# Ledger of designs, part 36: VHH binders against q8el04

Target 1, 306 residues: q8el04
Amino acid sequence: MKSIQVQQLVEEFNLEVLAGEDHRERTITKSRTHRPGLEFIGYFDFFPMERVQILGKKEINYLHQLNEQERDIRIGNVVNYHPPCFIVTSDQDGLTYLKKYCHAEQIPLLRTKEATVDFMAKVDHYLTRKLAPEIAVHGVCMNVLGIGILIRGESGVGKSELAHTLLGRGHRLVADDIVVLKRLSHKTILGTHNDKNKEFLALRSVGLLNVVRAYGSRAFQDETRISLDIKLSKWEKDSLHNELEFETQYRDYMGVSVPSIEIQLQPGRDVAGLIEAAANNWYLQQQGYSAAEDFMNRIEWQDGDD
Below, E stands for the ipSAE of ESMFold2; O stands for the ipSAE of OpenDDE; V2 stands for 0.75 times the mean of E and O plus 0.25 times the DockQ between their complexes.

## First folded at step 20 (VHH; framework vhh_7xy4_2)

Design g4 (at its last look DockQ between E and O 0.85; V2 from the best seeds 0.75)
Fold by ESMFold2, look of step 20:
Structure g4 (fold): chain B 306 residues (1-306), chain A 120 residues (1-120)
Amino acid sequence: as target 1 above (306 residues)
Amino acid sequence: QLQLVESGGGLVQPGGSLRLSCAASGFTFSSYAMGWVRQPHGKGLEYIATITGSGGSTYYSDSVKGRFTISRDNAKNTLYLQMNSLKPEDTAMYYCAKDEEWTRTAFQYKGQGTQVTVSS
């Protein structure tokens, strides 16, 4: 499926190449790194050999304590599982047998000056983002009051004009027309642009607007976590939608449930204000507050509520 | 009544080409973004591509970018997927989808789909 090459790690993290330099086209398909401490002591059950292997001070110092014959055997046994690469942290030395086996097995052996835990976190984060499943939708993605919003609707319904109104209120554009959605976990969808539409908003009668040039760098954000889904629809007389909701509606994005609200574009309606209110209400709900519940509790306990 | 009818699948050798069609009816076709997804046998749905209602913007998954082209003819209410440089990994049932239905993971598609098999 999705993969990256070891060369991409070398470039991203400025890694020193100690062996296997001609084999940096090897692919990485797993988003978590692994420390093969148990494997060096001979326990290979559930060895995640497809992961990038991280060799910290504990791993390297353990190997240095072994006699040469045992060190040779233990390193060979791990390298022979043929993981995509090995990365030695903390600028460690004494790597003769690692270099020997990585050269022989044509596996990149890399080194960083960074400490193990900090480096693993950075690589895990990078791989998660690079290997995340992604799709694209037609719509507008914004960050409103710190809350990521995906705005959907038919072509021409007014999404980009609404985005412009929200920009004027100080909110941030992420993407117009095409929104790329990346699933970072079973609960997290990230919204971003496709680089080609970075910073651009298309307005009818005006054309393309670069929002950073028009409103400054604060008007644009490369990405946001999607917390709310907003469906804009054309106004239909005698329709009553989402004016009072006791039960949250949801929309599925790659197996992640996102709260969803439908808003009709009724003439004279402050749709931007409704979106701001929805973002604020979502934030309060994350803190355990329900306005409807609070209101009902006040009615039941008031002295004049006979 | 909304209908999407896929066609154009078949058996093809690696490196070959196919063009899939999706005939749409029961809605204003040009008002909606369209997409393609595929389902390899015994596996889940895989996103392929998206095209906006006007056809002005497209997006492709990494697995097909550079090889597949999504397009539409709004006068004929038809969505297309031109598939070039086909690989055995492209073998799957292909479905078209309306209005972000390709965002979902489960039994949301009602068309029959069209089978593409890439084998030597």
Scores: ipSAE 0.607, ipTM 0.867, lowest interface PAE 1.8, mean pLDDT 87
Fold by OpenDDE, look of step 20:
Structure g4 (fold): chain B 306 residues (1-306), chain A 120 residues (1-120)
Amino acid sequence: as target 1 above (306 residues)
Amino acid sequence: QLQLVESGGGLVQPGGSLRLSCAASGFTFSSYAMGWVRQPHGKGLEYIATITGSGGSTYYSDSVKGRFTISRDNAKNTLYLQMNSLKPEDTAMYYCAKDEEWTRTAFQYKGQGTQVTVSS
């Protein structure tokens, strides 16, 4: 299971440490933050104790309204679940009682000047990315017409050359050779580079090409959602792959199904154009249109009139 | 038929080292990226590392980075995993996988695996 330390949050968001400075090694394993408002009023049925706890104005104001005895009980109840850390937002003050409990239970208490909602969104985004399962595959990741595409195939099939052609047509490189895939959700795979290959395209005859240097900043994108998987294969003379596949094929990446297309590389064909067509088709499908269905419907209607 | 045969596993003490091998047959080995995955007992598959067909590029999961080294000998159709500074957490069945297969939740083309046990 992937985890980060509270220390990483402190560093990433420049958080002030109010208590538990020696316990910043505590681990975070959940990607969403939680506001323990209900828990402070005594409702714990669905308390996500493993989440980073955010204390906004509502929570802190509530606690301030309580007498000391009630406050101690309410805070104690939440702290006893030993969440990874507490973060107070909006630079709120008067936190002596929280400091006391956090210190006692060795839980980091942190503070930021940022507004609660905005800060939570940032942290959620950060944690989702940091805690996402990841794998690395061989291929090319491109953004074509705003659509992320993973291009796969055997070594030497011409993936990088194809990427270069696509760049020439105004599309963006995300990663060449090694593509890092991150599962952000059950429906979302993110493709990115491995830092080492950032902005580089490896062309066998040319060597390494920095695409930003060569073609400008528009030629590169740091990451993209993978919406389409394309397998490049060598053309085999006898393979009648000319059958209109009406059914969408999928490839599984860490439990996420990605539409997959195989393109046979035939001499003289515009493979880049095919990729663009595939991207457009995918876009249309997302809009609710299926060319295949439309075609089938038209055929059926013609047969019924005979 | 695609075949992958893992070997080199065994019992080792914490801090020890092992070298795993994977003999591949039934496909053009050098044309495909290869990877290692592992499965601890009672847990799901965990990705470890990838190496490109030429061996020119590698990638490692954070859990093994700096300790494990993936390599290959294309002339011998063999994939390797050098494991150093082994920890109890590294105890698992280790599998090699072809690039097209190890991205899936369940590997279709995996060998029998080789058991690595790290224990004092």
Scores: ipSAE 0.827, ipTM 0.946, lowest interface PAE 0.5, mean pLDDT 92
ESMFold2 (binder alone), look of step 20: mean pLDDT 82; pTM 0.842

Design g5 (at its last look DockQ between E and O 0.84; V2 from the best seeds 0.00; counts 0 for: pae E 2.05 > 2)
Fold by ESMFold2, look of step 20:
Structure g5 (fold): chain B 306 residues (1-306), chain A 120 residues (1-120)
Amino acid sequence: as target 1 above (306 residues)
Amino acid sequence: QLQLVESGGGLVQPGGSLRLSCAASGFTFSSYAMGWVRQPHGKGLEYIATITGSGGSTYYSDSVKGRFTISRDNAKNTLYLQMNSLKPEDTAMYYCAKDEEWTRSPFQYKGQGTQVTVSS
């Protein structure tokens, strides 16, 4: 499980440290922040205590309206759940009991001048990217007609040569040989390079090619959402040929389902053209169109003529 | 028919080193990328590293980068993981994986794994 330290937030967002100065090594493992308004009122069911806690004007003003005895109790009850840290927004002050309990419980209390909504969006975004699970696979990642694709297959099957053909048709390389996959959400896999292979394509008998130098800056893209998975396989004379599917096949990446097709590399087959067709078909399906369904509807309409 | 056999685990002190091996059979080893995954007791699986079929490219998770080295010997059909500067947090069952199998959830184990325990 990926984590970051509270100190990384302090540095990234230039946060003022009000309490718990020596405890910024506490870890954050959740990518969403939380405002503990209900918890200050006394409702703790489903309190996401492992999240960074954000104290905006509503939370602080509510606490200031309480008498001192109630304020002490309400703040103590929340701090004693030991969240990773508290961040007060909008440069708010009057934090005596927050400082008291955060010191006692060894929890960082931090402050920013930024407004609550904007600040929470920035922190949520930062945490999502920092905590995203990532893995690497062998393959090629391209952006074809605006559609991110992951091309897989045995070593030496011709993936990099296919990528070069697609580059010549005006598409973009993201990564060759090693593709880093990051899971940003339950529905989103991001494909990128590992910095070492940035802009490079390895071609048999030619060597390394820098695609930006060869084709211009438009030939490269740092990252793309993976929308299609393509498995390349060697052509075997006795194997079944690729055929149109009426039902979509899927490949799982870290729990995210990605549509997948398999293409055999038959001699003379325009595999680059097939990939372009698959990308365009995917785009049409996002608009609610299925060519296979359309075709089947036309055939069934005619069944009753004779 | 396809088999992956992990070995080389054991008990080691913090700061120590250990070398894991994965003996592969039943497929053309050099044609496939290989990876290491670990499972700490009571926790989910954690990705560790990937190596391409030729051994020409590697990638490491942030938690092990700079401390672990993935390698392979295609003549011996064997994958390796050299683990240095071990920490208690590295305590886990370690599994090797063929191709992109480490991308799946749930991960389907091929071998029994090898236990690594880092304790004072």
Scores: ipSAE 0.581, ipTM 0.869, lowest interface PAE 2.0, mean pLDDT 88
Fold by OpenDDE, look of step 20:
Structure g5 (fold): chain B 306 residues (1-306), chain A 120 residues (1-120)
Amino acid sequence: as target 1 above (306 residues)
Amino acid sequence: QLQLVESGGGLVQPGGSLRLSCAASGFTFSSYAMGWVRQPHGKGLEYIATITGSGGSTYYSDSVKGRFTISRDNAKNTLYLQMNSLKPEDTAMYYCAKDEEWTRSPFQYKGQGTQVTVSS
């Protein structure tokens, strides 16, 4: 299971450490933050204790209104679940009682000046990305017309050359050769580079090309959602793959199904154009239109009139 | 038929080293990226590393970065995993996989795997 240390949050968001400085090695394994408002009032049925706990104005104000005895009980109840850390937002003060408990239970207490909602969103985003399962595959990742595409195929099939052609047509490179895939959700795969290959396109006859340097900043994108998988294959004379596939095929990436198409590379064909067409088709499908269904419906209507 | 045969596993002490091998047959080995995955007992599959067909590029998971090295000999149709500074947490069944095959969840392994046990 992927995890990060509380220390990484401290560094990433420049958090002030109020207590538990020696325990920043505590691990975070959940990607969403939690506001323990209900827990402070005694409701624990669904307490996500493994989440980073955010204490906003509501929570802190509530605690301030309690007498010392009640406050101790309420704080104690939450702290006893040993969440990875507490983060107080909006630069709130009067946290002596929290410091005491956090210190006692060796839980980091952190503080930021940022507003609660905004800060939580940032942390959630950060954690989701950092904790996302990841794999690396061979291929090319591009953004074509705003759609992320993973292009696969055997070595030497011409993936990088195709990428170069697409760049010439105004599309964006995300990664060449090695593509890092991250599962952000059960429905979302993110494609990105491996840092080493950032902005580089490897062309066998030319060598490494920095696409930003060559074509400008518009030629590169750091990451993209993968919406389409495209397998490039060599054209085999006898393979009648000319059948209009009416059914969408899918490829599984870490449990996420991605629509997949195979393009056979034939001499003289505009493969880049096919990829653009595929992207457009995908877009239309997302809007509820299926050309295949429309076509089938038209055929059925014609047969019924005979 | 595609065949992958893993070997080289065994019992090793913490801090020790092992070298795993994967013999591949039934496909053009050099044309495909290869990778290693592992499965600890009672746990899910974990991605370890990828190497491109030519061997020119590699990628490692954070858990093994700096300790493990993936390599290949295309002339011998063999994939390797050099594992150094082994830890108890590295105890698992190790599988090699073709790039197109090991991306799926659950991973469908065609090989039998090789057991690595790190224990004092």
Scores: ipSAE 0.828, ipTM 0.947, lowest interface PAE 0.5, mean pLDDT 92
ESMFold2 (binder alone), look of step 20: mean pLDDT 82; pTM 0.837

## First folded at step 21 (VHH; framework vhh_7xy4_2)

Design fa (at its last look DockQ between E and O 0.84; V2 from the best seeds 0.76)
Fold by ESMFold2, look of step 21:
Structure fa (fold): chain B 306 residues (1-306), chain A 120 residues (1-120)
Amino acid sequence: as target 1 above (306 residues)
Amino acid sequence: QLQLVESGGGLVQPGGSLRLSCAASGFTFSTYAMGWVRQPHGKGLEYIATITGSGGSTYYSDSVKGRFTISRDNAKNTLYLQMNSLKPEDTAMYYCAKDEEWTRSAFGYKGQGTQVTVSS
């Protein structure tokens, strides 16, 4: 399970540290922030205490309206769950009691000038990326016509040579040899490099090629959403394969289903062109178009005229 | 017939070391990337590491980086996992996987696994 420290959050968002300054090594393991409004009024069922706690105007105004004794109880009840930190938004003041309690309980109390909604969105996004589960696969990741593609196959099948062909046609490399996959959500897999292989393509007999130096900065893309999975396989005589795909096949990556196509490397086959066609067809499907449905409708209309 | 046989597990104290092996047969071992995953009792699968077919490139999950080393011997069709500085949270059944099967949430390995138990 991935984690980050509160100090990393302070640095990323330039947060003011109001209390608990010696305890910024506390870890954050949850990718969503939480506003503890219900918890301040005494309702703790489902309290996500492991999340970063955001104190907006509603939370702070509520606390300011309480008498001193009630304020002590309400703040104490929440702080005693020891969440990783509290962040006050909108540069709010009047935090003496919060600072005192956070100091006593050794919990960082932080502040930002940003408005609550905007700040929560930024932190949620940052935590999602930092805490995303990740794995690595052997393959090539490309962006072809704006579509992120993961190309898999046995070592030596020709993946890097195919990537070079696609580069020559104006597409972009993301990663060669090792592709890092990050799950950002239940529907989104991000493909990227591992920094060590950034911009490099390994070609047999040629060696390492820096694609930016060879083709310019537009030949490289730091990351892409994986929309299509391509399995390259060796051509075998008398084999059957699916060239017309009326039914979509899928491959699971960390619980995310990605459309998948198998392409055999037949002599003379324009595999790069086939990948471009698959990318275009996928794009049309996202616009609500189905080639299979269109084709079947044309057959039915023509047959039913007589 | 594809076969993956894990071995080398056992009981070890915190801070100890173990070396796991995965003997592979029924496919051309050297052309496939391999990986290790683990499953703590009653919990889901956890990704550990990936190694390319040649052994030239590796990648590790953050939970094991710096402590575990994945390697392979293509002449012996064997995948290895050297585990150092073991912790109680490393206790799990360990499996090797081929052909990117470690990417799947529900399936991707064929061996019986080898149990690693790290007790304080």
Scores: ipSAE 0.641, ipTM 0.878, lowest interface PAE 1.6, mean pLDDT 87
Fold by OpenDDE, look of step 21:
Structure fa (fold): chain B 306 residues (1-306), chain A 120 residues (1-120)
Amino acid sequence: as target 1 above (306 residues)
Amino acid sequence: QLQLVESGGGLVQPGGSLRLSCAASGFTFSTYAMGWVRQPHGKGLEYIATITGSGGSTYYSDSVKGRFTISRDNAKNTLYLQMNSLKPEDTAMYYCAKDEEWTRSAFGYKGQGTQVTVSS
């Protein structure tokens, strides 16, 4: 199971450590944070104790309304479930008992100046990405007209050259050569670079090209949702694939089905234009329009009049 | 017909090393990225590593990063996995896969695999 250490949260969000400094190696395995409001009132049914616990103004104010003895007991009861860490938001003070129990139970108590809702959203976003199952594939990941596309094909088929052409047309590179795919949900695959190849395009005749340096910051983006899979293949005269495919094909990435198209490369054809067309077609489909269905309907209407 | 044959597995103590091999046939090996996956007993498939066709680029899962090395010899149509600092958690059936196959939640093509057991 994929995990991160509490230390990574501290570093990522520049959190202040109030207690448990020596125990930042504790692991986080859940991608969502939790506000333990109900738990502080004594309701522990379905307490997600494995989640990062966030204490906002609501929780802290409630605790401050309690007498000292009640406060002590209520805080102790929650800390004893040993969540990965506690994070207090909005730079709140008066955390005597939290410090006490976090120290005693060796659980990091952290603090941030950020507002609770915004901070939680950031942390959830961060954890979802960090804890997402991932694989790496060979290919090129582009964002074309706002649509993430994974381009695949045999080595030497011209994927990087195609990427370069697309860049010239104002599209964005996400990753060349190695594409890291992350499963964010049962319906969402994210494509990204492997840090080493960040901003680089490998062109056999030219070498490594930094696309940000060459074309500006608009030529690159860190990540994109993969909405379309495109396989580049060599043109074969007798291939059955020359027929208009009316049925959408899919490729499975870690259990997520992504629409897939095969493009046969023919000399002199505008492959970049085909990619753009595919992106546009996908977009129209998302809006509820299917060109194929429209076409079929038109044919059926003509046959009915005969 | 595409064929992948894994070998090199065995019983090893924690901290030990193994080198797995995968003999590939039935396709142009050098033009495809290859990878390793593993399946612990009673668990699903886990991605381990990828190497590009030329061998110029590699990627590793976090679970094996720094311990495992994927490599290939295109002249021999062979894929390798050097496994160092082995842990009990590394116990699994190991499979090599072509790039187009290992992206799936379930392998369409599954070789025999090679068993790696790490136990004191």
Scores: ipSAE 0.839, ipTM 0.951, lowest interface PAE 0.5, mean pLDDT 92
ESMFold2 (binder alone), look of step 21: mean pLDDT 82; pTM 0.833

Design fb (at its last look DockQ between E and O 0.84; V2 from the best seeds 0.00; counts 0 for: pae E 2.01 > 2)
Fold by ESMFold2, look of step 21:
Order: sequence, then C-alpha cells, then structure tokens
Structure fb (fold): chain B 306 residues (1-306), chain A 120 residues (1-120)
Amino acid sequence: as target 1 above (306 residues)
Amino acid sequence: QLQLVESGGGLVQPGGSLRLSCAASGFTFSSYAMGWVRQPHGKGLEYIATITGSGGSTYYSDSVKGRFTISRDNAKNTLYLQMNSLKPEDTAMYYCAKDEEWTQSAFQYKGQGTQVTVSS
C-alpha cells in the first residue's frame, strides 16, 4: 500500500509550516481531503480522520465566532483524532488554538494562500496520482483520435509495427513494450510509460526508434486514459468470426472494466483503420449514439409503419 | 493443460534472501509476459513484478523495488524472483501469473503458491 509523507505535500505546494515542523514524516494514505466542519460542531460519526484536513474560510470563521473557551474545546476535540495534518487555506490567520493543539499533539499545521476549492482539487489530484495502485503489462499504449488504447497480444505478434503504422497516420505513442497502468478511480485507468521506455518504439528489422526525433513532439504523449482494450491475435483461418456482435466485451484492470475487442491479423486487413473506427465508435457511444441501434430503429419504423 | 508450479519459499530472518522459482508448462512460455503476486494472510492479492516474454523489460511495485529482481530462463520454461533484504511485511504466499492475469481483481491461482515467512 502506497503512502506519502506530509513533507512531500509541503514541497509540492510550497506550504508554510506553522506547527509540528519536526513531524512532517507523518504519512498520508488516503487520496481525498476532508473539511471537518461537522466535526468542529461536535458531530464525529464517520469522521475520516486519516485524511488531510482542510480548513477553509467557513471553518475558520466559525471558530472565530466562538468565545475562547468554546474555541479551545472545539479545536482540541478535532485535533485529538490525530489526522495526518491540517492545512489552512486563503492565508487565514488567528490560529492560536490550532497552533497550540497541533504543537502539543505533534501534528503538522500548514498554510497556503490558495483558495479552498481550487487548492482541495489540486491536492486531491496530486494524492490520487501519488497513491494510485499501479501495475505493468506487456503491450503498447497509444492515443488514437484522442482515445486511449491499450494494445495487447503475444510477443512478436506485430504490436510495435502496428503502433508505427498508427504513428504514420498522425496518432500518438504513450508506451511500447511495458505499459504502466494506474488506477485513478473506480472507473479510470491511466496508461503511462516507465521512464526507461519514454519516447521509444522497438521495431523488428529497424531497431530502436525515438518517435519524437523521428516524427516530432506531437508523436508522443506522456499518458492517456485507457478507454479501449484491443487484443491482437494471429490469424487462424479455421476460426474466423464474421458475425455481428451486439454485446460489448470487457476486460478487468484492477477492478475497472474496460471495453475490449479482439482483432485477428489477417493478411491484407487494415488493422490500423479498424482501430481508428473503433475509437470513433467509442466516442460516439459516449454521446449516446449507437449505429446498430439506429439502424435497427430505422428498419422497425419502415416495417411497422404499414 | 497450463500449469504453473511455484517453489523456493521458506522461513528466513529479516534481512535475508530467498529465490523463488515458477516452472511453467502447457503454453509457449517465451511468448508471454509473466508476473509475481503475493497474498499476505487474511489480505487480498498484491502485485509484485512483471517481466516481458523476452526478459528484456521489467517493472516492480514500489514495495519491492530495489530489493527484488524478476528474471526468466526461456530455455527451462522457468520464472524466478530473487528476494533480498527481506522484511516481515514480505511474509505471504507467493504466486506466479501468466499474461496480464495480475491485472484482474478476481485473479484465480494457477498453482499452489510457495510460502515465504520472514520472522525473528
């Protein structure tokens, strides 16, 4: 299980350290921040105390409305749950009791000038990426017409050669040979390279190619969301399927379902064109269009009118 | 009939080393990427490492990077995991996996696994 240290947040976001300076090695394991507004008013059911705690204007202004004894009690009650750190946004001040309790309980108290909602979005995004579970697969990752594609198949089946064909048609390489997959959410898999293979494509008979040097910077993309999985297989003449398929096939990646299709590498087949068509079809489906459904509706209207 | 047989586990002290083996049969071994996963007692499966079919490229989870080395011998149809600087948290049942099977949340074991126990 991945974690980061509070110090890494301080460095990434240039946070001011107000208390708990010697305890910035405390770890963060949760990828979403929390605003403890309900907890300051005394409601602690389901308090996500393991999250980074964000204190915006609403939280700080509420505390400032309290007399000193109530403020002391309310702040103490929350700090005593020992979250990994507190971050005050919008350069707010008047933090005497927060500093007192964070010092006593050895919890970092941090501050940023950034506004609450924007800052929370940045931290949530950073934590999601840093804490994302990741694995590696053998394959090629491309961005085709803005759609992230993971191409799988046996070693030597022709994946890198197909990637080169797609590059020649103006698409982008993300990774060849090793594709790193990161799960950013329950519905999102990000495909990336492992730095060692950044910008490189290995072609049989040609050798190692740096695609940026060969085709320009537009030929490469550091990462893409994986929207479509494509299994390449060698053509087997006696197992041909040419039937219309109504049901979407899926492949699981760390609990995320990704639409999947299989393409046999038949001689003379325009596999790059099929991938482009699949990417376009996927995009249209996201907008609510189905060519098969549209066609069937037109046939039914024609037959059912009279 | 596809078979994967893990071996080489045992009891070792913290800081020690072990080498795991995975004997493969029933498929063209060199055509497929291979990986290792582990299952600590009472917990879910954890991804460890991947190696390409040729053995030319590898990748490691952050928890083992720098301590473990995945390798393969395609002439012997055998996958290896060299584990150095072992820690108590490395205690688990270790399984090898064929061809992206480690991507699946519902991964089904192919072999019986081999137990690694790291304790004082």
Scores: ipSAE 0.585, ipTM 0.864, lowest interface PAE 2.0, mean pLDDT 87
Fold by OpenDDE, look of step 21:
Structure fb (fold): chain B 306 residues (1-306), chain A 120 residues (1-120)
Amino acid sequence: as target 1 above (306 residues)
Amino acid sequence: QLQLVESGGGLVQPGGSLRLSCAASGFTFSSYAMGWVRQPHGKGLEYIATITGSGGSTYYSDSVKGRFTISRDNAKNTLYLQMNSLKPEDTAMYYCAKDEEWTQSAFQYKGQGTQVTVSS
């Protein structure tokens, strides 16, 4: 199971450590944060104890209103579940009682100046990506017309050259050569770079090209949802693949089905244009339109009048 | 027919090292990226590493980063996995896979695998 340390949160979000400094190696395995408001009032059904606990103004104000004895009991009850850490938002003060218990139970108590809702959203976003299952594949990841596309094919088929052409047409590079895929949900695959290849396009005759330096910041995108899989193949005259495919094919990435198409490369053909067409077609399908269905309906209507 | 044959597994103590090999046949080996996956007993497949066809680029999962090295010899149609600083958690059946196939939840073209057991 993928995990991160509390220390990584501290560094990523520049959190102040109030207690438990020596225990920042504690692990986080859940991608969502939790506000333990109900737990502080004594309701623990379905308490997600493995989640990062966020204490906003509501929680802290409630605790401040309690007498010392009640406060001790309420805090103790939550701390005893040993969540990975507590983060207090909005730079709230008067946390001596929390420090005491966090110290005793060796749980990091952290603080940020950020507002609770915004901060939680950021942390959730961060954790979802960090804890997502990932694989790396060979290919090119592009964002074409707002649509994320994974381009695959044999070495030397011209994937990077195609990427360069697409860049010239105003599209964005996400990753060349190695594409990191992350499963964010049962329906969502994210494509990204491996940091080493960030902003670089490898062209055999030219070498490494920094696309941001060459074409500006709009030529690059850090990550994109993968909506289309495109396999580039060499042209084969007798290939059955030359027929109009009416059925959508899918490729499985970590249990997520992604629509997949194969483009046979022919000399002199505008492959970049085909990719753009595929992106547009996908977009139309998402809007509820299928060209294939429309075509079939038209044919059926003509045959019935006969 | 595509064939992948894994070897090099065995019993090793924690902190020990093993080198796995994968002999590939039935396709143009150098034209495809290759990878390693593993399956602990009773658990699902876990991605380990990828190497491009030329061997110029590699990627590793966080669980093995810094400890494992993926490499290849295209002249020999062989994929390698050098495993250092082995941990009990590394105990699994190890499989090599072609890039186009190992992205799937169900590996269609996997070899028999090689068992790695890390135990004191």
Scores: ipSAE 0.841, ipTM 0.948, lowest interface PAE 0.5, mean pLDDT 92
ESMFold2 (binder alone), look of step 21: mean pLDDT 83; pTM 0.853

